# VH-VL binders against Cytochrome c oxidase assembly factor 8 (COA8): the designs that were tried, part 99

Target 1, 167 residues: Cytochrome c oxidase assembly factor 8 (COA8), of Homo sapiens (Human) (q96il0)
Amino acid sequence: APERGAERRDTAPSGVSRFCPPRKSCHDWIGPPDKYSNLRPVHFYIPENESPLEQKLRKLRQETQEWNQQFWANQNLTFSKEKEEFIHSRLKTKGLGLRTESGQKATLNAEEMADFYKEFLSKNFQKHMYYNRDWYKRNFAITFFMGKVALERIWNKLKQKQKKRSN

## First folded at step 13 (VH-VL)

Design md105 (from mc2 with light chain G32N; framework fv_ebronucimab)
Fold by ESMFold2-Fast, scan of step 13:
Structure md105 (fold): chain C 167 residues (1-167), chain A 124 residues (1-124), chain B 111 residues (1-111)
Amino acid sequence: as target 1 above (167 residues)
Amino acid sequence: EVQLVESGGGLVQPGRSLRLSCAASGFTFSSYAMNWVRQAPGKGLEWVSGISGSGGRTSYADSVQGRFTISRDNGKNSLYLQMNSLRAEDTALYFCAKESPFDYLWGTYAFDIWGQGTMVTVSS
Amino acid sequence: QSELTQPRSVSGSPGQSVTISCTGSSSNIGSNYDVHWYQQHPGKAPKLLISGNSNRPSGVPDRFSGSKSGNTASLTISGLQAEDEADYYCQSYDSRLSGYVFGTGTDVTVL
């Protein structure tokens, strides 16, 4: 039972990667956050003898990353533009300039900005719902191809083992 | 606008070398594998060489193995083909071609964007 | 064989259907590698016509269709039109060569 004496379930015995020995070219590299999307890109390691299924999986992952980067870059750009337009409009309505006497940017308080956030979230709600649907479809496809690649690797190993048993 | 523009072709004598370039624009160049495909006058398409997005994997047709070298400079969005020990049978229009992104509904792996080609003539 | 085999030429009358076969081997089409099709008009670069055996890229009319069974892929052009007169090439991947292979090409003439 776990009551008696369970070690931390999240920890595994000490070990080394069996499928990728300590070699610099055996793992993906994670880059800095993109200026516009604020997401970290993954630069995938490409094996010399990549199979078509492995290539399809990697391309699907790269295409999904590119789609995701583009979505959030566009969303962030739209948010920034509409936020500035809202601030400008409200300051004009109040008879205020865009800068204070000290040269600082004129700002609205949190209560005044609440209207903008409510409007922005409301009009983008359906867009985010469709994003989630497409994200689900893409992850399903990735999982499907991961399964195909795993089966291919298992069959290749079994083929070699069966050949070895031959008289 | 997604474009590929080849350059560097010309008339060259047998046994000489020539370097072709392909300038890419309108897409994330490093994310896609690139290929060279040639077509001799009045003949069909022949795949010459391919290179992965990172440049870590290259492949060559048997007809050019050991003579041609494909490379890329992702910082310059450029693909190259170094052609050494040229032969008369290398005379062809050389196309630069980009591999397609994966279609999540239907698996695909095709050359979706092609350049206009650059003509290489190997003759005395 | 390094190339996929296609008929050298196929002809038809306007409004009829023509089918172009593309036959490979166990190292390419027979290993379930996808087949893609390209259309090339005289003096122009090839254009992707069918990807992944049967998928039509945006802008390609639905009268073009692709299929694949065993070692053979087929491109069918229904409702043949004068502008379909072009060369057609299939393409796949070959595991023995670790590279791409194109078909021998088919010249489609509209009578």
Scores: ipSAE 0.000, ipTM 0.479, lowest interface PAE 14.2, mean pLDDT 79

Design md106 (from mc2 with light chain G32H; framework fv_ebronucimab)
Fold by ESMFold2-Fast, scan of step 13:
Order: structure tokens, then sequence, then C-alpha cells
Structure md106 (fold): chain C 167 residues (1-167), chain A 124 residues (1-124), chain B 111 residues (1-111)
């Protein structure tokens, strides 16, 4: 019965209270795609006894997500705006209306749109390169802190086992 | 709409037992950690005990460890505090309090809803 | 001894600003745990005033603000009004106690 007594002590002794939002597993929640960025946001679960290192990692991940969402929302809006302006300009040059006789938006064929895509890519080349560089830096930092958190959790588990044995 | 109502307080002699209850309404009770906080007459707030939403984890202040037991019945939307071996220094107004939701991405662990309190007097 | 330290009382005139400090240690505020603030009028339950160092719950006036630096958190009440006369408590989590800890409390008087 000693093993059962130990199990009862593990469940009966005072522990830290645990908060669980209205979710099945008390884990991170993935939301619907953002209207502008088309990326799914992650809402992070915050444990009741979050360490300073765990808080730093969470904040870094949240900040990186917000930065990423803002970048793609701005990029998608810019692309859509410039694409429509290009199409309208080319249709005017051809003497065509902005809509077909069926009421649909008038479009250019793939050959005609190639000029726009080439111009857009060249214009945004530096912007996309800086995004990729910063994305690598942010992911490297997140990976580094994830490693630190993992080591902290291992150490804390070992420390808890030692305390149980000494008592 | 969201409210907590404590009951069960009263006058008890030292060394005896008393059980407090807290009735919750207006929110999904099982989703939130609950706490007991006490306040001695004319003194400040002192955290007493906490329990997770599932009831799987409990915690206690050193001053009450081994004497008080926190529990909950999620089917009845009720929180309890079983107080044994009462001492004169346990005399206080006892509040139940709900932990806050994650309404911000950052979260806070604050006590957003409090009951009116129930008075416990330990005296001969 | 395990409580967060606040001044016993702070006073000000209507329209003035007052600041209440809350000083902890390495096991609580110094360990980057968030600080929350509660307002308690005589004979009433505490009310959440500031959550997560600086966030205002719905219904709390903009004149209440919170900040945190190192081991100390501060609550500032600008445009002080008669209705602000109350006790104010800070709260954090303490890793050594594995539980919540409250400040000693500050009585705010409006002269």
Amino acid sequence: as target 1 above (167 residues)
Amino acid sequence: EVQLVESGGGLVQPGRSLRLSCAASGFTFSSYAMNWVRQAPGKGLEWVSGISGSGGRTSYADSVQGRFTISRDNGKNSLYLQMNSLRAEDTALYFCAKESPFDYLWGTYAFDIWGQGTMVTVSS
Amino acid sequence: QSELTQPRSVSGSPGQSVTISCTGSSSNIGSHYDVHWYQQHPGKAPKLLISGNSNRPSGVPDRFSGSKSGNTASLTISGLQAEDEADYYCQSYDSRLSGYVFGTGTDVTVL
C-alpha cells in the first residue's frame, strides 16, 4: 500500500492551481485565417506558474506572429491594389471598358500580366529579401529559447524527484 | 450576470470545523481556476487556497496547509472550503474569487470576479 | 514577510495625481510575474482595477494606469476624485510559495 499512499500524497498535497480556458486540452488554439494576411493565428495558452524564461519565449513567439501577420497583410493589399491599377491602365490603353458585356471584371491574359509580375517582383525584391533575413533571425531566436525552456523543465523535474525522495 | 455568492460562515470555537460554500453563476464554472482569499477585520488581503478548473490541482497558503481543504463540484457550479482545527487567527471575511480569462494575447492570472464574502469568527 | 510592500497611506487633493508603489522580491515581481491591482471601498469586495501590469478592464477610467520596473510596480491615479478614496492592493504570483501574494495595502485619502 506504500505505492498507493505515495500516489494519494501526489494528488492530495497542495499544488499550484491550474487555469484552463474553454478548450478541450488547455493547449494553444489555432484560429481561422486572417482576412488580410490569409495566415491562421495561434493563441497561446498561458500556464498559471509560467517561468520568466517561458514568458520570454511566449512573448517572442507572439511578437513574431504579429510581425509576420502585418507583413503579409500589407503585402497582399499592395499586390491587389497595384494589380487592379495595372489592369485598369492597360484596358484604357486598349480602349476597353472595365467590365465585360456580361458584367464580369475585364481581365488581361497571362502574356499581358507577365509585365506586371516582372515589375512587381523587381520592385519588391529588397523588401522580400529583408523579410526572409528577419524571418530567419526570429526563428533562430525562438529555437534557441525553446531549447532553454526544455532544459529548465528537465532540471525542475529532476529537482522535484529529489525533494520527494528526501521527504 | 456573472456572480459568486459565499455562505457557511459563522461563530465557531477554537479547534472545531466549518465548511464554506461558494455558488457560481453566469460563466462556464469548470473552465476557470477558483480561489479563496480572506481578510481579517481592519487588515489586508491574504490568499488562502486555489483549485484548478478540473479540480486536479490544489494549492494552499502555509498558514492553512494541512488544516483546510479546497474542493469543487462542477456539476453544481459550487466551490467549497473545509476548515478544520480552526484558530483565533483564522477569524476573517472569506471571499471566493475567479481567475480572469485570457482576453488579451498576453494573459494575466488576475482575479476578475469576487463574491461578497462570508464572515468566520473563531472565538470562545 | 512574504507580502508585497506598499506604503500604508497616500493622500492628494482633487485633480492631483498620486502614485502607489508595490515592491517585491526575486521570487515574484523580480521573476517577471505580472502585477495586478485591486480597489476596495469600505464594506465591499475588492474590484479588479489593473490586470497584467497595465491593462484596464472594461469600465475602469483611463485616469488609472499601471507600470512595472525591476522589483517594483506602480499604480498612478491622475485627476484624483472623491470616489477614489479606497484601499488599493497589488497582487502577484510567488514561485517560492507556489501561490499568490498580495501587497500590504494602501489607503488613499482625498483631501
Scores: ipSAE 0.000, ipTM 0.464, lowest interface PAE 18.4, mean pLDDT 79

Design md107 (from mc2 with light chain G52Y; framework fv_ebronucimab)
Fold by ESMFold2-Fast, scan of step 13:
Structure md107 (fold): chain C 167 residues (1-167), chain A 124 residues (1-124), chain B 111 residues (1-111)
Amino acid sequence: as target 1 above (167 residues)
Amino acid sequence: EVQLVESGGGLVQPGRSLRLSCAASGFTFSSYAMNWVRQAPGKGLEWVSGISGSGGRTSYADSVQGRFTISRDNGKNSLYLQMNSLRAEDTALYFCAKESPFDYLWGTYAFDIWGQGTMVTVSS
Amino acid sequence: QSELTQPRSVSGSPGQSVTISCTGSSSNIGSGYDVHWYQQHPGKAPKLLISYNSNRPSGVPDRFSGSKSGNTASLTISGLQAEDEADYYCQSYDSRLSGYVFGTGTDVTVL
């Protein structure tokens, strides 16, 4: 069975790619969630007849994925670390130990944790605003290139129809 | 043609900082992830840090997390390692290494091109 | 620090075969991550010897071969030659660390 947060290596994805017909498109492969970003990576299929424009689109999508993975990996790591620090600090302030009598980690109730979430969101507001702006820019660029690729494919299909009629 | 040249190493006191540079030539620098790998005198290889081709993703070994910062300038074909709060344990030959051609299907990348290394000695 | 275990040294005579093991855990080799091998002569930078478990880069003699099974990868040098005397390192990726890991290294001596 596949493990969440750990990448499973299997011959099946490679085998599936090898069974793709030369004249038909194959699917991109979606991997397990990354341990830190909690996002599933997309492994892009490279067509045999990839045009320079299609290559630019694929590389843009791959680079955008790396950027997105890095942002969320950093964000999740920072969140987890600050959350643990906050819990530790509050337990220390209350004079409580880090573990219960049963040996389990001591925790704060939902109302106490709400303070942390509010502080974290407030502190990171600007960072999230910059992320959203860059995300929109990247999505716009991807959509634009997707449109160009679609037009190129329509043009190529039209050329093939004209050639078939000539034959 | 394809070459990586490290510089910036030297003798430094504990607690101080050093900045290493790696100059790349002979390949499209921005298309490949880059890494720093170190080797203490008479010891084995230890991965230090990595950065994606775009610079959008960085990663660090636990031993240097929070102290070292990897960066790159694709316009100058250069990789950098800012080393702060240096310790005696950071004494090593630091290599710049390029990852093999991008292939998400295989998941793990090999280091196909290496520089000669630059020596960092942390001592009083 | 090295996360993958290799024997400290291996020795053989010219023409013999030697095998170097590289043992990891479930978070690296055991999870199916590929293993790469490097050869390092004294005073020189490491050189990629085997990539992606068993692939030989251009210029690497066919006497070098790699394999992987479970938590262990192996590098085999057949027809051992004097020029093969060097340190050998395996390398993989560790999902727990979200980073690359190297083996402890093996010194190959040709007697």
Scores: ipSAE 0.000, ipTM 0.460, lowest interface PAE 18.7, mean pLDDT 79

Design md108 (from mc2 with light chain G52D; framework fv_ebronucimab)
Fold by ESMFold2-Fast, scan of step 13:
Structure md108 (fold): chain C 167 residues (1-167), chain A 124 residues (1-124), chain B 111 residues (1-111)
Amino acid sequence: as target 1 above (167 residues)
Amino acid sequence: EVQLVESGGGLVQPGRSLRLSCAASGFTFSSYAMNWVRQAPGKGLEWVSGISGSGGRTSYADSVQGRFTISRDNGKNSLYLQMNSLRAEDTALYFCAKESPFDYLWGTYAFDIWGQGTMVTVSS
Amino acid sequence: QSELTQPRSVSGSPGQSVTISCTGSSSNIGSGYDVHWYQQHPGKAPKLLISDNSNRPSGVPDRFSGSKSGNTASLTISGLQAEDEADYYCQSYDSRLSGYVFGTGTDVTVL
């Protein structure tokens, strides 16, 4: 038969796209979308004089990025696999082959595909609910630490200014 | 009918700006990523820029990064390409192209619908 | 410019089969990104001919077929006809460029 199907991966790799940011960058670098998650990774610049608070913020942002990429990589892979299985199941139920007379992949109409999307979203409702909860929690934590870092930098500048004025 | 119609091309001097438009009809515009692809006279296809359905993500070829800006107005079913600091090597027929197939999650798509193109000539 | 390499031209007589290769690298075809093929007649916009490595859109004759293995994709035209005389381009996504890449293009000539 002409059908070789889409190459299937049972589980998304824990690693995301490997790429190198510009070597002379002194700021965060945003990379290309990962094939699995379709999210752009951020490569964080590490200052030589990084404070403990700045390190905590950076590590939180790095861990949140990894969590986010892994979630969407797994979600997208699961979606692709289940979509193909749904199409195959529905075509078999109708007594149709997996390929058309011309050798193309047989497809379902928009109304039938809408059934798959609704089922997929319903089946993954709890998973998406936990993702949203954790997403808000992580963003709150990041914003909180960003505020702390900003405040630390302000206080340090004020102390340096006071010392310079005294000298 | 599903259709894309480009406009805004013309003759422009090096260093000047030009804005291209692409009018979409016959499909749910906001559901699909859109791209600009160019072809210099007698040469091959070169991808220029892409934008997600919501407009929240954009991408650019290295040759145009920092000079071109892609945008869309989903309420008007229109795609735009703002071209600044034009160079002779930007001379090309510019095509508007829609990604396919439709998917609710992100993916890499073929360009299933193309416009007729609009010619941009950068010359003194 | 073009990240995917195609032969400049292939030629055949009516009824023959011709194959066009499209060779990429680890950041595109080698990473498993799908390959799409376009047919362009002189003065016309490109037309999607093959999507997702081997899928034929409605209206495309079964004489056209696609395949992909490793870093290389191939478009095969069997039973070559006069109207197949056109330029053919492969396309994929490149993860390091964060964008789409096209092949160098192949001129198909039919006697």
Scores: ipSAE 0.000, ipTM 0.457, lowest interface PAE 18.9, mean pLDDT 80

Design md109 (from mc2 with light chain G52E; framework fv_ebronucimab)
Fold by ESMFold2-Fast, scan of step 13:
Structure md109 (fold): chain C 167 residues (1-167), chain A 124 residues (1-124), chain B 111 residues (1-111)
Amino acid sequence: as target 1 above (167 residues)
Amino acid sequence: EVQLVESGGGLVQPGRSLRLSCAASGFTFSSYAMNWVRQAPGKGLEWVSGISGSGGRTSYADSVQGRFTISRDNGKNSLYLQMNSLRAEDTALYFCAKESPFDYLWGTYAFDIWGQGTMVTVSS
Amino acid sequence: QSELTQPRSVSGSPGQSVTISCTGSSSNIGSGYDVHWYQQHPGKAPKLLISENSNRPSGVPDRFSGSKSGNTASLTISGLQAEDEADYYCQSYDSRLSGYVFGTGTDVTVL
């Protein structure tokens, strides 16, 4: 049957094929915001003559992007779930319905919501501290590898220039 | 303890499908790329497929492209390989393998942890 | 298609040294992609022995060493011991295939 594995056989993630995807583009491409993280992904162009060092830098940048998107997707989902649970719990405690007469979601005032935000930030303090340290380490590594790639390119240009003169 | 355990192998007829699973424990599963590597009886290792930590990128060997689908469920610490249109030459022990942690100064990746494998036999 | 070439077998006596070559092409080892080495005992899963050409993972004896030059990587086992009798595989990345490639494998026999 056509349905059997057809949607997932050789397919790129949904949306990548609408613009210059990595396989067709000569440049990096910026995608639409992710549903969960709300961050725009960068689709990296892979040159035909990519060096091993350039591949390591690209993989590190891709891995860092995926890590970053996963972190924020999880944070946003957790925040939304806990916010909804908090609102429902408080409304039930007050003897109120979960929706207004117009069918809109019942909500709490800003002062009540401030308590939730303070609790959420306090509970997630450790997680955000680890995120910041890993973000620093990843950016240090990216900068270090960018330096290595730059030096490799300079050295290759110098070698090429010397070879031209040896004719 | 970092551990990978494969399951789902068995005897299957040519042209049919089989789904392999790999259960991970002892590490943050979503942080590492995962791979499937196979070994036919008495033969060498052959890389089959890989998937990034988030699941956003997948890759396949030419021999399985269009027939196999790699996927993961990070909430369940599980890796999968959906094998369709199986052929006799797909007969092999299938290993689940984890890529090593990225070294922040050197950028190293190797297959540092392997499961014990699950046997897939494609025969009539 | 690309696969890394290793000798079928090498043999040595206890205390001797053996070297296993792994020869690739311009699309893999020749381009400078890293080479990793795995040891596989009969009936067991492969174990990472050498990572990134010459790095030894924790627990791997100093007797094992790796090197890479041009399109060839080498694994050297010094002070050969009975427990070193196993199959050895090299592995790299191939840019033409956009995927990983393994060597043909070498059977090390300790006589």
Scores: ipSAE 0.014, ipTM 0.611, lowest interface PAE 7.1, mean pLDDT 83

Design md11 (from mc2 with heavy chain S31Y; framework fv_ebronucimab)
Fold by ESMFold2-Fast, scan of step 13:
Structure md11 (fold): chain C 167 residues (1-167), chain A 124 residues (1-124), chain B 111 residues (1-111)
Amino acid sequence: as target 1 above (167 residues)
Amino acid sequence: EVQLVESGGGLVQPGRSLRLSCAASGFTFSYYAMNWVRQAPGKGLEWVSGISGSGGRTSYADSVQGRFTISRDNGKNSLYLQMNSLRAEDTALYFCAKESPFDYLWGTYAFDIWGQGTMVTVSS
Amino acid sequence: QSELTQPRSVSGSPGQSVTISCTGSSSNIGSGYDVHWYQQHPGKAPKLLISGNSNRPSGVPDRFSGSKSGNTASLTISGLQAEDEADYYCQSYDSRLSGYVFGTGTDVTVL
């Protein structure tokens, strides 16, 4: 079950609003799992004196998180939809109802479901390959910019030290 | 094939409200941040508002803060701008614009795709 | 409102080079935020011309080049052609405003 914390969706006359934790933090926050992607979002802390390079890194990390969330939300939704369609189709072919005597969802045996999983994986093979390629590219870029930010911070400390020595 | 089409502009009286729409096609809409940029007749470009791909983060120019609300419906591939308490100074052609994907070489985001704009005239 | 400063107009003859300056402040270009350039022909939407100070998108002629130094970015159009007659806008991010800012715009006339 997902932890809710203080983060939730609420309805208002102008639409649905999102609530954040009432306590402010000077660090990144981890939220509850998304309904569709089942991934936990990270809320990024923005320093008051954020440099352009730090902003690039933060935006890249935020964009990568959103991209990752959207990919898995879409993938999980597509999987669930196609799985239900497959099960309903096969049960109808057998002349069976959609629910068991106990009121549980009727399912196919493991052998029949293996056909669905094999088809789904084959159908989505290219999509997953492109996801992996983009995932590695994004993480390489994030690591590279993290290095640049670290170097910038070292340089700023050295400049501060030099100014104090010069005076 | 990649396209943004604005709609909802028109003549509106000062103090009234208007809602602009932008229909996106040809790309995965939910992956990209979107922006509204306006241009008064014979004048330059002015950034109005931006929204992240998920809709979780929004930003506004000081001139519209508290009056305008940006939103999106990723299921409908649509961007919106709710404009309240309109002023004569809001008279402009309103463009929606998409932020580019992260540039691995340059590490930058630019407005790579623009719509043709929808004209908003605030006058009696 | 705070805008990036561009000359109102620049003119040149076909085949000449023209340069458009875009001057900001310490809260935008001076802090190191990237500068993008857009071309707008009369009655049309802006088109991305240069991204990230000097990068040309596919389809943009190599006659267009960008550079940045200190508080100023520049767009240079070499081998000026009649088709280059348009308005040109620079754009950056401003940390004080926490938002994007555009330049005042430059009208390029080909004589």
Scores: ipSAE 0.156, ipTM 0.678, lowest interface PAE 5.5, mean pLDDT 83

Design md110 (from mc2 with light chain G52W; framework fv_ebronucimab)
Fold by ESMFold2-Fast, scan of step 13:
Structure md110 (fold): chain C 167 residues (1-167), chain A 124 residues (1-124), chain B 111 residues (1-111)
Amino acid sequence: as target 1 above (167 residues)
Amino acid sequence: EVQLVESGGGLVQPGRSLRLSCAASGFTFSSYAMNWVRQAPGKGLEWVSGISGSGGRTSYADSVQGRFTISRDNGKNSLYLQMNSLRAEDTALYFCAKESPFDYLWGTYAFDIWGQGTMVTVSS
Amino acid sequence: QSELTQPRSVSGSPGQSVTISCTGSSSNIGSGYDVHWYQQHPGKAPKLLISWNSNRPSGVPDRFSGSKSGNTASLTISGLQAEDEADYYCQSYDSRLSGYVFGTGTDVTVL
């Protein structure tokens, strides 16, 4: 026996309008400074007709931004944590509490804090040098791909012009 | 020494869940995107999922989208793959792989460091 | 579910040259995405052999070379050695899938 599962049902009406996302989603835009890295993130717009090379460039820029944001967020967090630990350690050595009699956070003078800054910079010297090296490499790569995208656009215009050539 | 070590594989029944881990050492884990790649017995390589260095971007193969979740803990130098609603077709050796976009000056989507893999068998 | 096509097997004698093709489509290799190659010995993890079409990582012999043209990438092994007997996979990125794709794999046999 033939299986008669052909109970016809009407499909949903066609005509649902799809709108372009709000302006912020249709364009590259710069967000507020990140709480931890203090850098402004760029949110990249993705065109519907983005070429593979343009996508590669955008992803490279996004990855570089995330790398940069992550580096500085971690560095700032580490700095703040070690600074607090240094202050607490020095106050304990002086026989002082973590807060003044008035309830404010106890602080060290500029001369005492200079010791911390010198130590922090010294032990992070190599880390910052590797950061600068990688930052240079990333920017050089981005510039190279920007050049490739520009050449692709020129080539596409030339191909389009040739296809439209009339007698 | 740069190294990736996977763990968490095993025999599991269809419909169940399993969590894989990958421990990284010898490199700055947070600076690199990480990926999971699987290989069914006697078959070829299949990319499963990827995650950016910060964890802010994730991507998945269509075959696992909605079932698997990739995550990372940069403080612990660890990568994870949460596998839900497992199917017989998910049976494979699962490799952890590091992306090397800037070990080569112009940026690439190559996998320069691989773990030895952890075997996941989904069978009733 | 491999998206890049490779020959199933290639064979040669020691000292000969063999070439493995990797053919994609307009959404991957044909769109300009780079191709990478991996070597996998039985029971071992894959090893990056060629990156970015033709770059040889440190420690990879100069007998291995890669190239790319149009929709096809090629891996050439010159001066074939017994230790080259392995599976070889190409890999690229696919814009349609928004993810990485591997080749079907090629088994190289040294006779």
Scores: ipSAE 0.000, ipTM 0.469, lowest interface PAE 16.3, mean pLDDT 79

Design md111 (from mc2 with light chain N53D; framework fv_ebronucimab)
Fold by ESMFold2-Fast, scan of step 13:
Structure md111 (fold): chain C 167 residues (1-167), chain A 124 residues (1-124), chain B 111 residues (1-111)
Amino acid sequence: as target 1 above (167 residues)
Amino acid sequence: EVQLVESGGGLVQPGRSLRLSCAASGFTFSSYAMNWVRQAPGKGLEWVSGISGSGGRTSYADSVQGRFTISRDNGKNSLYLQMNSLRAEDTALYFCAKESPFDYLWGTYAFDIWGQGTMVTVSS
Amino acid sequence: QSELTQPRSVSGSPGQSVTISCTGSSSNIGSGYDVHWYQQHPGKAPKLLISGDSNRPSGVPDRFSGSKSGNTASLTISGLQAEDEADYYCQSYDSRLSGYVFGTGTDVTVL
C-alpha cells in the first residue's frame, strides 16, 4: 500500500491506499468503486482459526471479485475506446469537426448511437454469454459454500455448548 | 504455449538489493495469482511470496517479511520481486509460479506452471 | 520455516511400486488443507504431478496416485520406470504461517 510523506500536512484522512481496511475493524471492508470496473472491492478479514471450508469460501469470493474486476475493467475500456472511434469516424464521414462551435465535444444522434450499440453487442455476444454462465457458476458455488460454512459454525457452537454442559 | 521466464538474478553483496522479474505469456495473466518459490543449492523448495490476480492482496513467508516486496504489472504481463537487505541465506534459484485455474473451486490452488528460475547469489 | 516431513530417499526396481509419505501437523494437513505433489528432474523446474490430494493433471500417467489421511499424505508410483527417477515434493497451506509450505523432498532412485 502506498503511503504519503509526513511533510504533507493536509486535512486529516490522507495517506492511505485505495484498498485499505479500516484500522479498528475485525470484519470485511468494502472499498470505493474501482476507477475502471466501477465495482467496489472487498478486503476479506482472515480469522485466526480459519477452517478449510472458510478458506475455500474466502478464496472463491476473492477470485470471483478479481475475475469481475478484470472483466468489467476490460469491457468498459473497450466500450469507451470503440465508442470514441465510432463517433470520430462518423463525424469525419459527415465532414464535421470533432468539436462544436461552442468548443464542446461533437455528438451523434440517438439513431446513429443505436447502430453502434447494436454492433458492439453483436460483436461481444459470445463474451457476454460466457460471462453470464461463469457468473452463475461462481455465484452458485459461493452460495453453496456459504451454506456449508454456516452449518459448520452452528455445529461447532453446539459441540462447545455440549462440552460445557458435560463439564 | 503457456510460459513463465524469470530474469534479474545475479551475484550481490549482503545488505544490498536486487529486483527479479517474471515475464508471462500464453494465458490471461491478470486472472491468476502468482507466487515466488526459491530453492537453495542442493536443498528443497521454499515458498517466498504470493500476489492475487488484481495485485490487491500480497503475502510473504516470515523469513522475508519486511525485506521483500512482490508486485505485478498486468498491462506488461510481468511479476516482480524487490529484494532488500539481502542475506547469505537468501542465496537460491528463484522460480515464479502460477496458481491453477479456478476450475478447482473445491480446494487450495496448486502451482500448475513454473518458470525455469533465475539464480541469486548473496556473497561477499 | 516449518516444512512438511518426507523421507530423504526411496528406491525401487523397474515395474515395482514405491510410496512417499508427507507428514504435517494440525495447522496444515491435519486441518484438512489439500496436498499437491511436484516432480523435479535434475536441472529442471518442478512440474505439477498431483493436485488436490489425488487429481492428476492432463499428461500425467495413471501410475501416479495420491491419498491423504489425518496428518499424512502419500504419493504412490506404480510400475516404476527409469524416467521416474527425480525429486518429489509435497505442498500444502499452513494456517499458523498464513502461507504455503513445502515438504523436505524425496529423491526417488530406480535401481
Scores: ipSAE 0.000, ipTM 0.474, lowest interface PAE 15.8, mean pLDDT 79

